# Designs tried in a protein design chat: VH-VL binders against StAR-related lipid transfer protein 7, mitochondrial (STARD7). Part 20

Target 1, 216 residues: StAR-related lipid transfer protein 7, mitochondrial (STARD7), of Homo sapiens (Human) (q9nqz5r112to327)
Amino acid sequence: FQSSGVQHHPPEPKAQTEGNEDSEGKEQRWEMVMDKKHFKLWRRPITGTHLYQYRVFGTYTDVTPRQFFNVQLDTEYRKKWDALVIKLEVIERDVVSGSEVLHWVTHFPYPMYSRDYVYVRRYSVDQENNMMVLVSRAVEHPSVPESPEFVRVRSYESQMVIRPHKSFDENGFDYLLTYSDNPQTVFPRYCVSWMVSSGMPDFLEKLHMATLKAKN
Key: E = the ipSAE of ESMFold2; O = the ipSAE of OpenDDE; V2 = 0.75 times the mean of E and O plus 0.25 times the DockQ between their complexes.

## First folded at step 19 (VH-VL; framework fv_pozelimab)

Design u1 (from t1 with light chain A50K; at its last look DockQ between E and O 0.42; V2 from the best seeds 0.00; counts 0 for: pae E 2.7 > 2)
Fold by OpenDDE, look of step 19:
Structure u1 (fold): chain C 216 residues (1-216), chain A 120 residues (1-120), chain B 107 residues (1-107)
Amino acid sequence: as target 1 above (216 residues)
Amino acid sequence: QVQLQESGPGLVKPSETLSLTCTVSGGSISRHYWTWIRQPPGKGLEWIGYIYYSGETRYNPSLKSRATISVDTSKNQFSLKLSSVTAADTAVYYCAREGRSYFWDYFDSWGQGTLVTVSS
Amino acid sequence: AIQMTQSPSSLSASVGDRVTITCRASQDIYNYLAWYQQKPGKAPKLLIYKASSLQSGVPSRFAGRGSGTDFTLTISSLQPEDFATYYCLQDYNYPWTFGQGTKVEIK
């Protein structure tokens, strides 16, 4: 498919200076961390914390939105391509809402202990607005108590919006990933930066490669 | 396997415009980023800029005011123009293809390079 | 612009020697670093990308390591064809910038 006429550039953040008013009425502005051809990374401080919220604006041109979306929903397949996954299982499924509660255990860089996440995942396909949305949020679940083996991440939020360039089944889309978590440790600043600036791209690259592989 | 070949005058007078063309063979120019890099004699490498097959460009700020990169998909070529050249612009000029990573940028294929000398 | 500093500028080694070249960035560039080999009169050749990923077709005796500001290229056993100038490149921020190069010469 010759991508004629499709802007290869990732979508520009509309609100480069937009921020939320914190409790003190101060606007927390987004700061660009990375500016690359196919993605831009932004961050803003979370009020009252030493943590940041991150946004990745990116684009792919060689996979379909649906393929990319489906790979993210496939937890069994993720165990195959994501080497950082120690455990990933669906704990509960709500048939009505389509929501799933997942238990995710992941490796952290040495010497840090592994972390586990319990989160609810929800997804939607909005055909009218030509977008797909995947949302995850940390929750507590009685079937997944804390373990001394892992550090429980209690604050976790992830939202991905996929906007096709054409359709869900044609190559090419833009995505916006918004992410925040509290790994329940004081990381050196350089470690946090590394996880975001290298970890996120690594993950996305692996996801992309997994998508390509699944397509074939 | 993709091959790149630089072509253009080896001698340019000061204040004139250096013009080079890179011809791509063994593969399509489409869906790739293409880059110009130069190397003064006995010195290191300097990134000049890149162009996507759609025409999107980015330049080294040091050369932005003087450098223009263009692409001709019909001819499977992309070109470099550098205006107002001085002796400091004497270098071997390389065209290169960028790798296919969405996140990391590197040059996986290079032309052989062409020497351009700026002299009166 | 991010400055890339290589060390040493030149070194002499024998076939079979272990050679290590370092590249330091003026700021944290994480793993956005590539290594190139250039022989006299030839274009540079990609060896390593993403700081440690070996380019296809490149011998396994080449290895890239490092993250942040400090990076290394190692040749485990120098071969006759490895006598060349090596360059690091950062692609973290524009403009992309090369190190000044390290010339590996025969002892």
Scores: ipSAE 0.841, ipTM 0.906, lowest interface PAE 0.6, mean pLDDT 92
Fold by ESMFold2, look of step 19:
Structure u1 (fold): chain C 216 residues (1-216), chain A 120 residues (1-120), chain B 107 residues (1-107)
Amino acid sequence: as target 1 above (216 residues)
Amino acid sequence: QVQLQESGPGLVKPSETLSLTCTVSGGSISRHYWTWIRQPPGKGLEWIGYIYYSGETRYNPSLKSRATISVDTSKNQFSLKLSSVTAADTAVYYCAREGRSYFWDYFDSWGQGTLVTVSS
Amino acid sequence: AIQMTQSPSSLSASVGDRVTITCRASQDIYNYLAWYQQKPGKAPKLLIYKASSLQSGVPSRFAGRGSGTDFTLTISSLQPEDFATYYCLQDYNYPWTFGQGTKVEIK
C-alpha cells in the first residue's frame, strides 16, 4: 500500500498474452476474466491439473476493514444472511496455534448435489504491515467423515489480505483474495456460469449489506 | 434527487482541447463513480471513461491518449478534457452517475447532454 | 473489446404491436446486459439490467430475455411514448460497449 493515504491502484498480474509462450512446466500467467468498478477477477491454470487458481482484487469504500474482517469470521452471522448455507459449524479450536476447523455445507444450483467442505482457517491482524489476513485450506477430520448426503470438496484453499486506505477503523480498504477449489462436478461450465451470473454477484451484494449492518 | 448538468463551450476549434464540467446538485459527489459518455449526431453511444470521487480513473482505450477526467469534491463537480480534437469529436456529451449496486454497472442518472461542435 | 450488435437497425410499427429487438455479444457476457431507451433530444433512460430485471418505474410491457451471447427486448403492446431508439449495453468487462441502436418508428 502507499503511505500517502490515496487509494492504491489495483495490482495487475501478467496478462494472458504475455504468458502464452511460457505455460509449459512453469507458473502460467494470469488471464483477466472480469474487470468491473469494485472488482477484478483473474485466473490461471494450475500446472499438472485441469483446475484454475483465481485471484480477486476488490474494494469497499463505505465500511471499515475491521467490520469486513469480523463479518468473515462470524459463522453464526453468516448463516443469517447467506441463504445458501445449510450448515456452518466450528468443529475444533486449537488454543496453541489459534487455528479453527470448520464444517461448511452449502447448496449448489440444481441439478447439482449440495457440497460440503472441511477446512482449517487462521486469521491475524498484522499491525506492522498494516493488513489483516485470513487463510483457509481443506483438511480431513476424523469427526467429519464423508457422507452420501453431500459431495465432499477435497481441494480448497483461500488467502485473503485486507489493506486499509487509512486505518482499520475508518471506511475504505482493498482486499486481495487468492482462491482455488475443486467442486467435484461433471458440469464445470454450468457451475461457472451460475457463479458468474448469480452466485458471485448475489453473494457480494449480500456481503456488502451484511458488513454495513454489522454492529461490532 | 441527484441532478447532473453539463457545462462548457459548445464550439471548439480543431486541434484545441475540449473541456466540459458536470455539476452535481441535490446530492454529494462523494462515494460514487462518475462517467462521461458521448453520442455523435445521428449515431450511437460511446463510453469515454469514469472517475471515482477519490481520483481513480478508467478510460476507453480508443480515447486513452487524449482524455483526462478529474474531480473537484469541494465544488461537487467532475470534468472532462479531450485534447487535439477534430471534427470526429463533434457529439452530444453526457455526464452520468453509476447506480448504487456494488457489483452491476449501470447508469441511473444522466445529465441532459451538451452538444460540442468541432469546427474552424 | 466486446462488440454488441443490435438488429434490426430500424423498424416501423403501430400502437399496440408487439416489438422485439435483438442484441448479440461477440463473446459470452452471461447476464451482464442492460437496455436503455432514448427519445429524441433526451438522455438515455435505463429500462432493464441483469438482462431481465426491470428498473423501478418501468412499465411491465417491457421484458428482457437472454443470456450468453443472445438477448432480446420485447415490448408486448407498443404505446405512443415507446417510439424511441433502444440501446443495449454490456457491463461484463471494460470498456463498456453499447450496441449501435434500434430505432422504433411510427408506421
Scores: ipSAE 0.563, ipTM 0.773, lowest interface PAE 1.9, mean pLDDT 86
ESMFold2 (binder alone), look of step 19: mean pLDDT 89; pTM 0.904
ESMFold2, look of step 20: ipSAE 0.486; ipTM 0.741
ESMFold2 (binder alone), look of step 20: mean pLDDT 90; pTM 0.906
OpenDDE, look of step 20: ipSAE 0.804; ipTM 0.884

Design u2 (from q2 with light chain A50K; at its last look DockQ between E and O 0.43; V2 from the best seeds 0.61)
Fold by OpenDDE, look of step 19:
Structure u2 (fold): chain C 216 residues (1-216), chain A 120 residues (1-120), chain B 107 residues (1-107)
Amino acid sequence: as target 1 above (216 residues)
Amino acid sequence: QVQLQESGPGLVKPSETLSLTCTVSGGSISRHYWTWIRQPPGKGLEWIGYIYYSGETRYNPSLKSRATISVDTSKNQFSLKLSSVTAADTAVYYCAREGSSYFWDYFDSWGQGTLVTVSS
Amino acid sequence: AIQMTQSPSSLSASVGDRVTITCRASQDIYNYLAWYQQKPGKAPKLLIYKASSLQSGVPSRFAGRGSGTDFTLTISSLQPEDFATYYCLQDYNYPWTFGQGTKVEIK
């Protein structure tokens, strides 16, 4: 297993220079922010804003796709390993679609106030195409009104695609995470870098560690 | 506990190829990245490159044209070849193991280092 | 390549002193910085990684701080065994680069 020659480099984006045409017909190009052994981070500006969309291509070789996938779905477990979580609750579940509405309150870097997210989460396992998908998108929900205690993040989108190297139950997979949000503030430069520097990598590291711990 | 030991000639002539081997004991070479670092006498440290047990390599651009790192999993060893050496390549050469992080790279285990002198 | 500049190049201190070493990167490297200790004739030893994470087995008197371009290593109370040369290393971008080193000498 260990000598199987499994790929240890993150997947390469085929169109790192590709961009989306904005309303003005301008292409927003992806910029590589980090180039590491096991992940690459890109960003592109969101038109009309000072914000970025982020994309992470990464790989893990020591956990299974299913383990990694399941840990992300376990909100109760996340409260244990993610210290930034103040609150994480499922507000609504749709049994038919499997969709869930979640209320997520999280710490932000000092001196910023905590933010809360209301979002719908969906996931799917596509055995035919050998992939798992997790999608989150901000929504409004009547049972979760805005609170003066937290800054509501109204724009939030996250998509993760997991592609096993072999199978869902064997160690090794590539992942693509696309993420964007509007934290409803103008981040100081040092805070903007938070997502790049600590936010995403730290989250992924913690998630990975949590996955490792969960399987033992 | 993993131990690393550098071995090779301490003297190399100019224009020749420096060849060093790092022997790993107390642990498997598998599943780790292994690195060569050098330090000229009285100077700072320079990263040369790394190799994964699968053979994936990356080099310092300053040495890329001259440096070759290889791995022999059967012997639990990895090696450095540096071609066309000059006096500037005189240094203590260290082999090291990279820590087990997917995001941050650091060297948690080092060999004792071996001095290689380039001289006529 | 990213340049790492340490300050000072050398310093003299006494046992019990608080020592602070600075490392500056030529660009933002966020928290991708490690600190190493090297004694004469020995290989470097990892002290801090991820700018502030203490390596297992390293005394708590060592502390790393900073982000972006400016980083500090602090020894809260210098011990006899702490007289050595210290190096910072950035691992944000290839090639990885070390600072020039800071020698901590006995006063």
Scores: ipSAE 0.686, ipTM 0.852, lowest interface PAE 0.8, mean pLDDT 91
Fold by ESMFold2, look of step 19:
Structure u2 (fold): chain C 216 residues (1-216), chain A 120 residues (1-120), chain B 107 residues (1-107)
Amino acid sequence: as target 1 above (216 residues)
Amino acid sequence: QVQLQESGPGLVKPSETLSLTCTVSGGSISRHYWTWIRQPPGKGLEWIGYIYYSGETRYNPSLKSRATISVDTSKNQFSLKLSSVTAADTAVYYCAREGSSYFWDYFDSWGQGTLVTVSS
Amino acid sequence: AIQMTQSPSSLSASVGDRVTITCRASQDIYNYLAWYQQKPGKAPKLLIYKASSLQSGVPSRFAGRGSGTDFTLTISSLQPEDFATYYCLQDYNYPWTFGQGTKVEIK
């Protein structure tokens, strides 16, 4: 049985609308940062800051979309395989909307203090359109005040769309992640260098292995 | 342990198509990325391109207009065709398997290589 | 494409010598660098990936260092089986590109 012949082309971010010379009207374009076998990374500047918004196109060929979706949601499992996690807890669930508030505390490279995030997430499986969606955004929550031992990240947004190659229960899918945060560091080059050279690759390798072992 | 072996004509005329096959044994071609790399005599290595077993390909831009990589999973083989060859295409051609790392790209198994000479 | 430049092109050394070869990238590739060894008539063999991670089965006398644009491979005490040509490879962006090689010869 043949399974070859279809060439996968990862989607590129669409060209952004660029305004004429008007300091408020200009849109920055996406710049490709990294182009690897399973992983493409783009960035664009966030106007008025030294920060970037990131977009990732990634592919998995040996795990199912359902495995990957469930691993993204399973906080107890995440704490077992992700050595950077100091704390990851569901603080509150809204049973009506299905939204959850989480507190996430993570290591940052020396000499930076660990960072913490308080964020709301929502997720859904859209069987009609054959996709899974995960969305997160920083919020404040009375049960999780800031602590002097961590740097609170107050600006954080994440959106992931997962599309199966076949079905949710067969191997193979693509995902598109759009992400930004403000880690509040005075050493942004060092932080990016650490992320590109070790933080991101180590996370992605461990995520892949964890997903392979996950229940479908 | 996976073994790879290149096969094909050792002599190709200019302007014709170079055609090579890599036979994979001791493992399945499925679920892996498979690569062609060449080395002109006395010179360095050049990455040609890869194929995923399901058919996805990527090529070195320097060869993209002339190179085609294909896979035949039923024979546990993948192939290279390089069209419109010249003397500059004389090289030892290696097939290789990419490593199992999801993120890091390296070649963990190589064939013995086969010399292809392009001459009249 | 990212250009990889090795130096020296060749060197002569004796068994027991410390040997260092360098690889320079035309742009920042962080730690996305691998080293390969090739003996005459043989396929290349992976020694190091991630700039400094030793491949399984490779002797610990091989060490990789560097980040950004400048990388080194060091053999701390050269052995008879180490006379070969060494190549660096960048895996930061396609197309993957190799350095032109450094031949290590017996003195």
Scores: ipSAE 0.649, ipTM 0.800, lowest interface PAE 1.6, mean pLDDT 87
ESMFold2 (binder alone), look of step 19: mean pLDDT 90; pTM 0.913

Design u3 (from t1 with heavy chain Y53H E56Y; at its last look DockQ between E and O 0.32; V2 from the best seeds 0.00; counts 0 for: pae E 2.1 > 2, grease 19.1 > 18.9)
Fold by OpenDDE, look of step 19:
Structure u3 (fold): chain C 216 residues (1-216), chain A 120 residues (1-120), chain B 107 residues (1-107)
Amino acid sequence: as target 1 above (216 residues)
Amino acid sequence: QVQLQESGPGLVKPSETLSLTCTVSGGSISRHYWTWIRQPPGKGLEWIGYIYHSGYTRYNPSLKSRATISVDTSKNQFSLKLSSVTAADTAVYYCAREGRSYFWDYFDSWGQGTLVTVSS
Amino acid sequence: AIQMTQSPSSLSASVGDRVTITCRASQDIYNYLAWYQQKPGKAPKLLIYAASSLQSGVPSRFAGRGSGTDFTLTISSLQPEDFATYYCLQDYNYPWTFGQGTKVEIK
C-alpha cells in the first residue's frame, strides 16, 4: 500500500508504561515495541501465558473520526478491503443496545490454519467527552459451533478509543487500540512476529486506505 | 517532481558550527518529513535526523547534542546546524524527503549532496 | 542501535549475472528494511522499502526478500547501469541505521 501522503504528527504518549496488578499482585509493565512517527506499539505479557496484550497509540489527520468509525462498523465493506477475511457475518443483533454477535473467519500466515472468532461488538459515541469507542469480546454462540475447518479463538478482546482533534466530522484524531487474543498456537514467536510485522500494521493500513476510499 | 538542493560552506574550521540549508522545489515542504543524512568519504551512510513541518524533530543520539534541524516553510527550506565539528564530521551531507508511508520510513528523494570538509 | 551487516562487502559480476546481496540485522526488525542504490558521486536512490516493496520506477529485476534478521536484495539480470554500491537501511527502531554497503563491480 502506498500512502496518500497525508500529513501526520507524532502521537503523544497517552499512556505511561504503567503496570496493572494482576491476580497475583504482580505489576505487568507495558513495553514499547515500536516507536514510529504515526503510532506507537506497546505490549505487556499476559500473566500465566506466553501471550501479550498490545496497545497501539496512533494518529490520522486525513480522515474524520466518523468516517474511520463507520468503516469499522461496515462488515460488508470490510469483506471488500480486507483480503484476510474468509467470512464475516453478523449472527445476532440487539436492537436495544446495538450490540452484535459476529462470526469472523480469517486467514493466518502460512502454514497456520485459518482461525475463526465469535465475538460480540459494541460501540458508542460519547458526545460529552468527545470520543468514540469500539469494543469486541469473544463469546460463545449456539448458532456458531466449533468446526474442524478452523481453529476457534476463544480468547479475544479488542478496544478502540477514538478521540477527535476537533470534532467527529473534521479530519484528525488520535486512537488507542488495545488488543489481545489467543490464536491457539504453540509458536508464540511466530505469532508475535506476525502481529508486529503484518497483522496489526497491515490491518491499520488497509483500514485507513479503506476509509480514504470510502470518503471519495 | 520534487527537487532538493543542499547549500552551505564547503569548508568549516574545527570547533565551529556547520550550517547547511536544503531548498525544496517542485513541492510543498509541509507535506513531508525531511531528513539529513551524511556520508564520510569512502564510507557508509549515517542518519542525522528529521524534521516535520510543525517543527517536530528527532535526532540520531550520536549527534543529538550537536545537531539542530529547523524548517522555514515560507522559504520552502529546512536547515542543519552541527556544532563543535571535528575532522570526523567531514562528509557529504544529503538532504532527503521521506516517503509517504504510515508504517515504513524511507527516503524517496535526495539532494545531490554537498561536501563539507572540516579543516583548520 | 541496531547493527546492519551486509555481505559481501564487494563482488564482481558480469552483465546478465544474477546478483544477491545479504543484509543481517542484530535483532528482529521484521520487514522494516529498505534498499538503496548509490552510484559514484551521486546520492542514494531508493529501490525497495518494507523489505519487498518495489519503489515506483525501479526495474522489476530488483527484488527484496526476507524478514526478521535476514534480508536479501536480488538483481535477476545485472545491467550495465546496475554497477553501484548498495545499502540496506533499517527503520524499525531509532536511530535508523544503514549497512556498510556492498559494491557491485564489473568483472
Scores: ipSAE 0.337, ipTM 0.758, lowest interface PAE 1.4, mean pLDDT 90
Fold by ESMFold2, look of step 19:
Structure u3 (fold): chain C 216 residues (1-216), chain A 120 residues (1-120), chain B 107 residues (1-107)
Amino acid sequence: as target 1 above (216 residues)
Amino acid sequence: QVQLQESGPGLVKPSETLSLTCTVSGGSISRHYWTWIRQPPGKGLEWIGYIYHSGYTRYNPSLKSRATISVDTSKNQFSLKLSSVTAADTAVYYCAREGRSYFWDYFDSWGQGTLVTVSS
Amino acid sequence: AIQMTQSPSSLSASVGDRVTITCRASQDIYNYLAWYQQKPGKAPKLLIYAASSLQSGVPSRFAGRGSGTDFTLTISSLQPEDFATYYCLQDYNYPWTFGQGTKVEIK
């Protein structure tokens, strides 16, 4: 007898930047922020700003890629387990492209005002390359004008790639998430500390539990 | 209730390979991360590395060139080999299982430990 | 690797004493620190995770404090069953690293 025949190793981002340059034209490097058993986080400065692009490598061993993909898509379920969501609505769906426009309103740590996002997303299962993909980008939509009630985030991009260890319907997968946004503030140190110490761990534990309960 | 028990020689000659086996009872070795940890006399604990039941391993960089962890799921065991040992490798060796929390990394089950002495 | 420096290496105390054990990290680890208790011949037991969160079933006389690089474990009123060796562990970045331990002995 032998151990599982699946051999996987977490990837590391390249040391070279992926098109990011500073104000002097020098490429920026990915910087390790956190390296844990199921979760790795890197960041890279966005040239000319105080902002970062983030990359997350995560792994699950006890849920299927399809469960996780469905959790990423199910807006009504998200509102049940993510207490930070104020609103999350599908505004429009384009039947030709399969793209959706969403309005997402979320709490931010005190003393920051709540933020809202209007974004288009698209998702697909690429069977040839054995991966699931979800891509989102901030857009403007006439049905959701800016409101003085919330701070509109105008720059937001994300890409998530999910790769099974075996198949889409068996337990075990890795995901790679790359994202950036501009929440129009520099977070105070206490907010960053809270997010790293409490907010992120709680979110990840709740996401795991939510995914375990999700339909395959 | 998962129980872990270390076994192997208590005395190893310098330059040879230290070999230990951890036998897991009361539970399956599958779907868990399994760990070796050591404590030299009078010093702190040192994480050696882990293995996932699929064979995926990760090692403390300080030991990566000398340590090999393997798993035998049919015997419900995992093992440590540490090559080219010196007196500095004299320690109590523990096997352990990592906990079930998704995010927090802690060790929820440990063996009793076994002293391995490197001496000529 | 992140170094964890624990002090003292041992201490002697009487039942009822307040004792404090210190752990210092070589870099900012936020609150990613756990405390373990190990009695002779027994497996270590988790007492504190996330620097200050008490594990279920652990007596409230145990308290963890600190963030960043400096952490303490305090036993507010030492009991006979608390004579043991205590270890801190950081779980912020691999490799996971322990302090060298603090033995709490009866005076």
Scores: ipSAE 0.565, ipTM 0.774, lowest interface PAE 2.1, mean pLDDT 85
ESMFold2 (binder alone), look of step 19: mean pLDDT 90; pTM 0.914

